# Ledger of designs, part 1: VHH binders against Citrate synthase (ctsA)

All scores and structures are predictions.

Target 1, 373 residues: Citrate synthase (ctsA), of Heyndrickxia coagulans (Weizmannia coagulans) (p27660)
Amino acid sequence: MVNTNQFIPGLEGVIASETKISFLDTVNSEIVIKGYDLLALSKTKGYLDIVHLLLEGTIPNEAEKQHLEETLKQEYDVPDEIIQVLSLLPKTAHPMDALRTGVSVLASFDTELLNREHSTNLKRAYQLLGKIPNIVANSYHILHSEEPVQPLQDLSYSANFLYMITGKKPTELEEKIFDRSLVLYSEHELPNSTFTARVIASTLSDLYGALTGAVASLKGHLHGGANEAVMEMLQDAQTVEGFKHLLHDKLSKKEKIMGFGHRVYMKKMDPRAAMMKEALKELSAVNGDDLLLQMCEAGEQIMREEKGLFPNLDYYAAPVYWKLGIPIPLYTPIFFSSRTVGLCAHVMEQHENNRIFRPRVLYTGARNLRVED
Below, numbering starts at 1 at the first letter of every chain, in headers, positions and changes, except where a header shows other numbers; antibody chains are not in Kabat numbers.
ipSAE, averaged over its two directions, is called F for ESMFold2-Fast, E for ESMFold2 and O for OpenDDE. V2 adds 0.75 times the mean of E and O to 0.25 times the DockQ between the complexes of E and O.
Where letters were taken out, [cut] stands.
The coordinates of atoms that the task and the answers printed are left out; those that the model quotes come from them. Centres of patches stay.

## First folded at step 10 (VHH)

Design f01
Fold by OpenDDE, look of step 10:
Structure f01 (fold): chain B 373 residues (1-373), chain A 120 residues (1-120)
Amino acid sequence: as target 1 above (373 residues)
Amino acid sequence: EVQLVESGGGLVQAGGSLRLSCAASGFTFSRYAVGWYRQAPGKQRVVVASITSGGYTYYSDSVKGRFTISRDNAKNTVYLQMNSLKPEDTAVYYCATRSGVWGTYSFDYWGQGTQVTVSS
């Protein structure tokens, strides 16, 4: 019998959900997605393959993949009202807040909002997967007083997403690397944002509400903010020696260095980080600038030697996104966009087999207080 | 003044090999990435291969497995070994280098180019 009376801070190690979606195998260093290792998939499969796997339960054949892409392309456009709402935001707003608002507003346009059937949720998931990239990209443009960028139907899903961000058609390599990053961010068992989504969904609230909550969760610097923080450190340092100095200074002050360590991967480098490191090498080579790579490698070495810590995905994803021409404030929104498919899968599963989350507390407050007559 | 001088081009039969060289001067060669581009008649100049100061390499898909880029920092020279050449490889080949730190996504300096012609 599980002792339910024990307080577990942060629910560390507590099994909170039964799922068929994903599992982090720490023993074998695998990210299991619907029975497949995500890392293995990432070598040969793209983001749409993962989308199909998570939502349809199978790796798509070519015809299925084409159909999926066509389906998503039909969903790229967002209501004009979304653009209007985003235009009302202060220019100082962070794109994550804009994204949160955008996702929330989308709910109001769903004529079947209360329908939680699998087929309806599936359709809704595809709509979100089609629209969220637009919201992410154009929230940034709007906040910077730029004209919104229209999606291009002749590009792949990933290429269009990157295009909408940068305003230029990506090269094949850029597309490939960006798509790979989307694959790597797509799903990761039950992090805080996913748990939040399930908690919200468990009230039988709608998918939009669940995702809105997930955006709020992911915004936190302890969850989604690491990639931005890493790139800011790199920008501050500007040189390899500068970065070494910066890290040693932070370490001397016992400050947390973002981009290192993982609750699940404590003894080894996050394999996803390794893949992004390779991507960084490729981009560095083609562009003839490997400063960021050198800086990151120096940092990696210092942290290994001084703290025994290894890079996580965000550490190497940050400079990759930089080289792709992506603004720093969009790193976390892109992370969310990628994670949308996983979040939808979890919410759908929760709706199909629902039990409301209702934990108790260890009360440490005052008792028996009375108002004096 | 930055100078890049290509050599080693010429006429070769399909299936043959060539080795291009680029002699660099006017900058600290070891600190910068170098690369090879090619431009076929009526086409845009495209990247063939590049190598960073750290020795990391990139190859276009069309030349992977056939071409090898290398550098000798002591000689301030970058090489392109081209094996299994095809008529489609016919182009003017250009050596290029970067001189900037951060934010530039293109090479800054170019050589005059060397003609490579692959006959059927």
Scores: ipSAE 0.018, ipTM 0.302, lowest interface PAE 6.9, mean pLDDT 91
Fold by ESMFold2, look of step 12:
Structure f01 (fold): chain B 373 residues (1-373), chain A 120 residues (1-120)
Amino acid sequence: as target 1 above (373 residues)
Amino acid sequence: EVQLVESGGGLVQAGGSLRLSCAASGFTFSRYAVGWYRQAPGKQRVVVASITSGGYTYYSDSVKGRFTISRDNAKNTVYLQMNSLKPEDTAVYYCATRSGVWGTYSFDYWGQGTQVTVSS
């Protein structure tokens, strides 16, 4: 007799890992990162503070932050071979496909690949954090037959990343807003991509392989790309009244509307979305065009009134990225770049206290079929 | 033709106040954001404050809490109330607006400027 009360489709609610890194506290409505509330961190800390917290265990002091900045600056450049490999991709490839390939190729340049010691994996994490923004930004340029944009030594981590994407040095406001978006995307417990990374790591495979699998997971329609989808809806609608009409039409057809709802923040606006809404207000004021803001506010009202649903981070991050000059196909790759630090932390934790993931199945197929002689 | 005319500049002692005005014509004022910029001698022109058509405001860190931008759509006028003035606020102040569509980050139209001088 098969014990079917052990079958949990999709692993819904299954506690699959022990971790000291993060969790989604649905009781207190918090995203906890190394013991801190992510929202509290995001108000006063930058992305490099989060990197140090996740990889080194503490919020850095000034000397530690300066050292981290110098370490990452040494890792910005990628081997020319990666650029050459990406140049061979069909121009129809999505930047997530290029990112997957680029991360995989990085493993070939690691002369200590079999060494999974903490100190060696930590060095790899810093190399990945330095190089992935270059791969993300310049894969887009390569796929569009544009010249790569090289990193500059006099820009901060976040300013340099945005610079490589747009070809323009960001203003202080643009840098601040982009950096905050990286903080807000940095870690989120055990989404499919992080779970995939831990599954791969549990076989004692390498950090690059784990991240390659995480890219593949994040590209999946049911996991990544909600911020791209939000901006595509806004583009299709063109106007405030167009967007209202689009949303009412989708609601009448019971279609899913990207950018709304969150497991932790079910009955209120995602506080991360509120931060990006404020950023959109600032950018709209400086830019002199608040059409996207007005469209998004109208949509927020409709969804609240019709469904009792509220914006999540992607709903307001999408128009912010548009205002920053970021091409839509890079929204998901930037999300991955932000999540790199969390993924590295998870893989390192898995390697240091490992148990292979090896689940069973509920077999529902045929039995005892006969094979002819 | 878009026209922006600043007024209200002058000499004031540190700690004092001034109110700048910018009269706009040649476009549908209520539809567009308007901003104040300043340029000190030998420096680049920098944003001071701006206000959208919907009334959302931005202030640079150097003036936040001391300056207030507002608009009167019936009079086609934007204002900058400057309180607790410092010698560092000495500059030519420009009013600006935009005419472009999605994806531009710059204001396109500028006034002639008005001098603000804050003495110690």
Scores: ipSAE 0.000, ipTM 0.355, lowest interface PAE 12.0, mean pLDDT 88

## First folded at step 20 (VHH; from r6 with V101T)

Design r7
Fold by ESMFold2, fold request of step 23:
Structure r7 (fold): chain B 373 residues (1-373), chain A 121 residues (1-121)
Amino acid sequence: as target 1 above (373 residues)
Amino acid sequence: EVQLVESGGGLVQAGGSLRLSCAASGFTFSTNAVGWYRQAPGKQRVVVASITSGGYTYYSDSVKGRFTISRDNAKNTVYLQMNSLKPEDTAVYYCATRYTTWSPGYEFDSWGQGTQVTVSS
């Protein structure tokens, strides 16, 4: 019944879904978002433009963007019950575990949970986009016995998110850079977490359940956390010479080095990484400290010369987040928060033209064992 | 003990020029970035320009094209050349530096006493 020519471990290369949302074009070295080149979008558009594009189908005009901003502002606050549930978590919990819990609990407040119509799922997507930054930032504060930081009405979406994390209103430069990082992380075809979300959605389960599964997938060491790992390497190394030594040591032991390589940008630096490198230069100039930049440039040179590998987005996003005052454990939750819009778009697409995922197995166990009376 | 001493301020007519200097002592100047901030009466202190040890410069939008920051590591001195001055540039100008890489964020932690720049119309 099962053809061994059809067994593809890990689904490597299997085209599992049709989508109008995004595409990793390895031939033309392009990340396509709703027909646009992500790099072209990132040069002139902010995160809310990407939100509108992915959820509403178009880049917003001024009126549409104002309406979107107002819609999201109404969704920034979370029910007190979310804060109470998060407060019950052990203080040793990782922020990704807190995020998973918070997203899961939100489902219990949705009185139309089984309604999967486009308009209802769209409202849920905006609720999640509004509330997830609060959950991310304030779960960290709760886990560290700090007072929650409430959103402010006079801050933009990205400024509010960073404000809730740090407790300080961002400068225009900080807001611009953080917003750009959210654009660059917003959507990436069918990584494990997006596939997980579509698998859950294919059962006609709800958007919150799909995102809960996506959080769990992204926490996996083989999927998320590369940006955290990059910053941890920089901290461990402490100096330019320390980082050179650390990288040469890892290379001599043939260890994998996080922050290098990308499926689309195999033969050059990930252009998203180049944008974050420029951001790191800008922040270093304001802060008066370019040590992280010097370390990263040295590492870039070593990896290019020794392995022909180039920085990906995580390599330069990590020190940018450090300069923005963001604690390392929040790097992966912020990545998820940025990806929320793409995940919602994928779940909505799955619900609106659904076929349940029903794979088979290649059975290799015992057969015909007899059951005694 | 870290010391930052600004000089070169004064009164100047609109359209004129001034050159501010910041003499640094009590730390390794060549490995630290330095910046200029300004504070108008009743306003908060804002960044004007900065330069890293590696030579990367930053300018606020209000001064781009008019001000130039530079450093002379042999003299432990940072300069701010201010051209085409406007009355809006009137403020106390502070030299500042930062020491802490391994704390998240970017706040300057050492400041000079300031030098007054007054631009008359």
Scores: ipSAE 0.125, ipTM 0.562, lowest interface PAE 4.3, mean pLDDT 89
Fold by ESMFold2, fold request of step 23:
Structure r7 (fold): chain B 373 residues (1-373), chain A 121 residues (1-121)
Amino acid sequence: as target 1 above (373 residues)
Amino acid sequence: EVQLVESGGGLVQAGGSLRLSCAASGFTFSTNAVGWYRQAPGKQRVVVASITSGGYTYYSDSVKGRFTISRDNAKNTVYLQMNSLKPEDTAVYYCATRYTTWSPGYEFDSWGQGTQVTVSS
């Protein structure tokens, strides 16, 4: 093993962790999740299958999936104190700030916080998976002076999450599409938020603190919010011609256009985006309104022709979420909710084979200044 | 005023066929999505099929493979071809349209008065 001490701004290209969880294979154009191709998983498996795979190590059989579902249902409710704390936030609070606060407060209800054994962390992961959707949906309602929507025991995990957001039980199609979006967002190697979670975990701090830091990282403008930005552009443009004009204007000003490009799928549409494009077609037909699809197809053509860029997952997930009845400010919180399982897996992996992150600096400041007294 | 007028309903034997029509007026038909819904006695309206302005179609599982939705923008008309009819298809059939994209989710803006379809054994 050769150790070369060089200044690597932003840690670009630095291999900072060993992991069995996931890998972005740029050579074979594959996102690997616990040894499986994410695309192969997403075609036949649901979010709870991914939860079991990431936390328990295997794709569940039917009995294991049923047990997991019952375990999560026991965790859907949040302590009333969470609702009270969120109610104290100014109504102008951003949903990601509310999410951060809610996750942070949960730590105070954990009577075994110093215990980082696998079984205890696994219990916390299931509690977070159950409670974060409630916090996400109901912080939005609280901030908008709406009554919280309570979880229902007869809905699946993904249907319940969407139900808490919209106040309406989803159709089978809506549930299937939303669940698939959670699968596609569930884990992605070592983005800044996952790295932040591992850095915090490396100090042997707790899972809630690690996730609190991950929320903060994900809110950062250079990390999260691309799907929100895509939908905001569509909403501003209003029409197919408006969207064409908006994109050409941004291109002439050399502005960044969110929703295009991916490190793994550089020369074609992100296959995850293709899956969401098909979902948008299905929802457009049921909804009876294909304007968003037409707008997105026009934008796809412009970006391909002008820049050789192709849609990533966020480009098509944004209008899908709109069709599902999801308000734009919840797009990033939902992404975090999906990523919760991956974050928990990473923190647990870090705790169970740990070395603290202690990087150095390249000192470029003054030396040998004199202290006269 | 938006107006949707269904026709083509009636009595038919199981295994038979019907073609429903919905004549639209009072709006720009060619740019709007349209759908067919049905309501059995004492039940809520449920989607049967829909077709977008671009021609993309959706069918509920109960009718997939038996029903076909189509539109003729020159006549401002949407059709539902209903084949292999079953007694369970008995309902009032409504056509509906939506104008707005810019509220999250979807609700239809206008409904027809409905046409009765009765399928006998």
Scores: ipSAE 0.171, ipTM 0.590, lowest interface PAE 3.6, mean pLDDT 89
Fold by ESMFold2, fold request of step 23:
Structure r7 (fold): chain B 373 residues (1-373), chain A 121 residues (1-121)
Amino acid sequence: as target 1 above (373 residues)
Amino acid sequence: EVQLVESGGGLVQAGGSLRLSCAASGFTFSTNAVGWYRQAPGKQRVVVASITSGGYTYYSDSVKGRFTISRDNAKNTVYLQMNSLKPEDTAVYYCATRYTTWSPGYEFDSWGQGTQVTVSS
């Protein structure tokens, strides 16, 4: 029996899992993905490189990457039943709720659901990676009474995803920037949604169920949606001076301000945020509209000076997604789509070296009450 | 109403130079981005260069090192200095601005009528 009377609310700091997948190295200020620095990967590698690394264990060579891309293309389409189920949702449904429902329904089409062999779970991971972007993009269209947008054969994985969202073929710059955002969101140790996925997997439940739970966790007000919240603040503020006023007002009221702070990069800007800031500069330069950049730079200065806090990835990803033409309600679903590969890797790892999670309680209720005869 | 008036186009020999100007009115020029697009015969309009209100510049790969965009906020005017001109630069050149940040995407909102640039061998 291990120390069972130690109450740690929220499990803060508890080491709950062994993993070879990723690590937030606070000593060296690094996000480690399968032994590599995520920032180093993001400079020269695309999302499919990360997919291969997380699921197959290596950065792919050219032939392996081409094979992976061909495999994923075969999985882009979703069963018609997914479209039918999503069409029954009230038009007021949030895209994350549509995503959860779509992922859950996919399980019903898997005739090998009880088979947890590595090769079978790997096939499922590729199916999910192919189908989730379709579900994410087309949930928005269905909820707006628009026809689904079909993928195109001449577009890369990331270009197809953005194309399905916007209905327009991305430019080379847009594809590069969007793909980079998927790399940067792909894996992040053990956030609540990944932990939820591992908890579900620890019962030997299936990969779809684990991801369904992860979607539900990510939608929670205290977990996901920071990039949506950042863009909503910018939109509400309208101007540089408006945003300064909004931030000072929130600070005076001690309200939480999304887009700032990171466990690894506590004393400087999250380098992932810096990459998205550069992307925002590039997109702003093409059309010459740098208002969002000016607003974000002003907010960065205020938060540094008032609280010693620095932008995280979400702070700059939000205006980048706006410039890419992405509707705000899809920001969190896109985050989930990127994280799909990391979630699949974690579930597979849990299945292959499993112990069910069995927490206890600190009982604070009445004791020894009598049942009257 | 937004108005953009281009000038400075014309016929020039390959290797020569031209300077385009665009006079802007009907919006707050100093806080808005401006840029240049061009449309070759039978082709789509494509970006050439742009400059933000903060002075950041963008150049398409085909013109980097040869073209320079600049702005004079006091005169509400944007310029395109075109050096080392090639026959492939032959096009109608349009001045454009974006003044509506709160529409998703990054397309320019308003366009001028264009000025013809013809580069002969």
Scores: ipSAE 0.137, ipTM 0.564, lowest interface PAE 3.9, mean pLDDT 89

Design r7
Fold by OpenDDE, look of step 20:
Structure r7 (fold): chain B 373 residues (1-373), chain A 121 residues (1-121)
Amino acid sequence: as target 1 above (373 residues)
Amino acid sequence: EVQLVESGGGLVQAGGSLRLSCAASGFTFSTNAVGWYRQAPGKQRVVVASITSGGYTYYSDSVKGRFTISRDNAKNTVYLQMNSLKPEDTAVYYCATRYTTWSPGYEFDSWGQGTQVTVSS
């Protein structure tokens, strides 16, 4: 039991929330989502199945899934004002910042913003799930002086998302892999962004505010930004030998290697990473291009041998997204898009059973200072 | 200049077999992966099979167990043995090689002219 009178740096090990949404079972290597293992689900279920499970509490049947998809399709469009606001951003803006702004602006269009009833929040969640992919994809296009890409109604949710990013219809394999990545990023207990969302929500602030804060949290390289960093390293290295050299150089300098290690997964590979590694193998096989795979495997080996560290999800997600034709700056925004459903679930739960977060501090500053007369 | 020249296409009855060949020139064949794609009318070009320089193969689900890709490095030729052909296999088949690695996506950068394969019912 954590002594509440002691300072726990980073709140490590502290139970901060009671939830029915998710649990990381590190002993059994399970990611529990509403009673299911997400890894097991990821083998046969898609992102929309997870959406339904997290928001409705059950795995959907085919009719329910179809209805859900149709519901989301109706929410793809964003107000023109969003595009206008995004167009005002400097071209050097990072897409995560654009996303933060976009999500924030959406709040102003909600005519029931102060309504936190379950049904209203649920509706709001579906609206966000419909619109955020558009904001993610078209933020990038706008920032690069490209025309926004309109959603295609005849594609699946994940296929349309990828289409909006790349401008081309994905292959079946690409769609499948991308969808799987969305599943794997969908929920993960109480990471910093989720905690942030709950903290904000605990003031009874609206869902948009909570998500806006979550975007800010996820942007950090210690959280969501690792996937970008990984791909940058790979791109800089160019070859397997180059990557080996790069890693050894960084290690000699005691620099942190992004894509390795996890606060929860300390002694073995993130099981999600293993799944994305398989995806990378599939994409490598299809074109006979296994350079990135070889690089990543070499890196994995080095880090294991030198530091006893294992890849996290971002390490293998990065090259997969690269192969899918996704620009590096969109890796984290896509992560957020996927996590939207989990964030919404947590915010809704917080609103329904709320206690405001108000921690105290160990004060180590000056005392008894007085203003001189 | 990279050249890929497909041959072996034609009309065949369902259940029949064809063997496609692709003669490659203008690059080091033995060190490059090669693949077969197909494009049916009104559909996107899709990968059918690929083989790495090391001999590792990939097959699309639709052709697994029926098609076999192989290569002869001495002849700079890649083959696609197509057995148990179905009408849905009707398409233009393209030979492809090389790839763009350091840009978003993964694309072959060289294609043949294609060869028509028609499978009748």
Scores: ipSAE 0.157, ipTM 0.635, lowest interface PAE 1.5, mean pLDDT 92
Fold by OpenDDE, fold request of step 23:
Structure r7 (fold): chain B 373 residues (1-373), chain A 121 residues (1-121)
Amino acid sequence: as target 1 above (373 residues)
Amino acid sequence: EVQLVESGGGLVQAGGSLRLSCAASGFTFSTNAVGWYRQAPGKQRVVVASITSGGYTYYSDSVKGRFTISRDNAKNTVYLQMNSLKPEDTAVYYCATRYTTWSPGYEFDSWGQGTQVTVSS
């Protein structure tokens, strides 16, 4: 019998869902995705492989992967109405808000919205995976009074996504690095956004609603905003010495420094971060400079020495995205886009084995108040 | 103004060697990455080799093991030692750097005039 009488702030450590999708194994320092270590997968597998694994339950063979990619390509286009709606947003809106709106609007175009069958939800998942990159990229363009960029069918899924953001076809290296980042962001057990999605889904609400809620969750500074914050710090500092100073200043003020710390990898750098660091090195060496790398390395050292903290994925993903030509406000939306497949998997699983989330409260408010006659 | 001036190009027989030099001015050389591009007739300009301020190097697959990029910060010069040259290496070689800072991207944005390298069969 579960002791339900104890208030657990933030539900820390509480097992809230039974799942076959993902597990953070803190004992073995693994991010388990459908029985595989995500880190191991990331060495040889691409984002579409992860998509297939999470949605279909297996690592795809080449034919399956090709079919998946073709399926997604067919879903790249978004209704014109979505573009119109996004165009109505104030230009000061953050792309995450645009994304939230865009995802929400998609629901209205689903003629089978109330059908939660596995096959139908799976189809929706692919639709969302196809359309969300478009919404992410073009939300930025629209908010900056630029013409929306049309998807290219001849590019890979990841290449097209990056293309839609930057307006130029990526190099093989850029594509590889960007795709890797998508893999690394794809799934992470039950963070706030995923939990939110499952909570919403538990009412038997539709997949769009669940994802909309997830967007709102991920937008929060304490959740998805770390990569943006990191890049902003770097940009503010401008130099290695400046960054050192900035960090020391923040530390002296007991301010939280974004981009450091991880729930699974506490004793060393997140392996995902290490991969992005290598990507940063590559991009620094090829046709560029290593200022950001030097800054990040300096920061890494300071945080290790001063706080015993190590970089997480966001810390090195940020400068990588910067070098890829991605604007800072799109870092979090891209993170969401990557996480779409995991979110869909969780929502689908929730729908298939549903229990409505309905927790209780420790009430600390007023009692026995009466209306005066 | 950023200036990059290439030298050392010329005609060489297959299997021969050349050493290209690029003299840089108008920016802090030691803090910038520098690299070499080449463009063959009718083809796109492609990266050959690059070296960061921190010493990280990149080589295209076609030149790995044959070409070596190095820099002398005291002389504001970057070099490309080209060994075992092949006819396929025939191109105009360009020195490049990235001078623009704190803008998204990583591509080189400043170029020299180029130097012709011709490898005869």
Scores: ipSAE 0.200, ipTM 0.634, lowest interface PAE 1.7, mean pLDDT 93
Fold by OpenDDE, fold request of step 23:
Structure r7 (fold): chain B 373 residues (1-373), chain A 121 residues (1-121)
Amino acid sequence: as target 1 above (373 residues)
Amino acid sequence: EVQLVESGGGLVQAGGSLRLSCAASGFTFSTNAVGWYRQAPGKQRVVVASITSGGYTYYSDSVKGRFTISRDNAKNTVYLQMNSLKPEDTAVYYCATRYTTWSPGYEFDSWGQGTQVTVSS
């Protein structure tokens, strides 16, 4: 039992929610989603399978999956007002801020905003899953004075998402790799953004508000910024030797190196990272170069030798996204997009079994101060 | 300027062999991936084989076991050994590299003029 009389910084180790959604099993080194190992799922299942599992409670059959995809396709379009609002943002705005704004604006178009019934929230979840990729992709285009890209109905969910970002129809390999990345990012127990969403939801606030808060949380460099940070380091280093030097320099300064370490996988590489590493190899071999792969491998070795740390998903997802033609500022928004289904599941569960989060404080401030007469 | 100059093409009978060479200049060869494409009449240009700076190789399914790509960094040259040639291998073969650095993407973006390979039945 958690000692409720003790201050626990960061709520480290505190059990804050009862859930049937996901669990980080540190004993068995598994990321559990609805009773399945996410890694096992990722080998054979796609993002829409995960969507159905998290929202409907079961892995879909082919008919169910097709129906789900058709449902989502109908939700791709966003109100013109969203595009207009995004167009008003300074061009220097980060896409995460644009995403935050976009998600927030969507709430204003929901005519049943106060209805928290399961069926209504489920419908909202599908709407958000359909629209958020559009907002993510077109936020970047708009901020760069490009024309918004319209969704393509003849592509898969993941293919369309990637298309909307790059303006190019993806190859089968690109689609597969991108979809897998969405699966791997889809759910992760109770990270800060999910906790934030539940905290907001616990006031019986709407799903849009919860997700808006989650976007704000994920924007933080201690949360969602690792993938961008990794790619920035690689870009700054330019070469394998440059990257070695960069890492040694940071280590000598006792700076944290982003892209390493995991709560579940402490003694080995995150299996999700390994999957992305393989994807990087594939993309490097087909019709590209392996400079990024070599750099990443060198970094991996250095961190293992110097710190005993291993790559996490962000470390190898970053260069994969780079090779897929995705701009660095969209890495975190894509991460959020993939996490949308998990966030919705958590918010729905919170609404269905709600207790408002209301912690106390260890007060260390001044007392009994008075204004001098 | 990036230059890729192919050689070694020609007419060969089915079952025969050819060795293509590509001399590269205008960029740091040893740090770049290089590859071979081919384009048959009326068809799209497709990847045949590639080799990264780190030695990772790729082969299209149609040429696996028959073709071998290799590189000599000292000579700035990439080779394609083509064995057991088939009429279906008839095409213009292009040497390729990715010269653009530190831009999103991974595709080859620079090409040679190509060399004709004709395999007779």
Scores: ipSAE 0.265, ipTM 0.676, lowest interface PAE 1.5, mean pLDDT 93

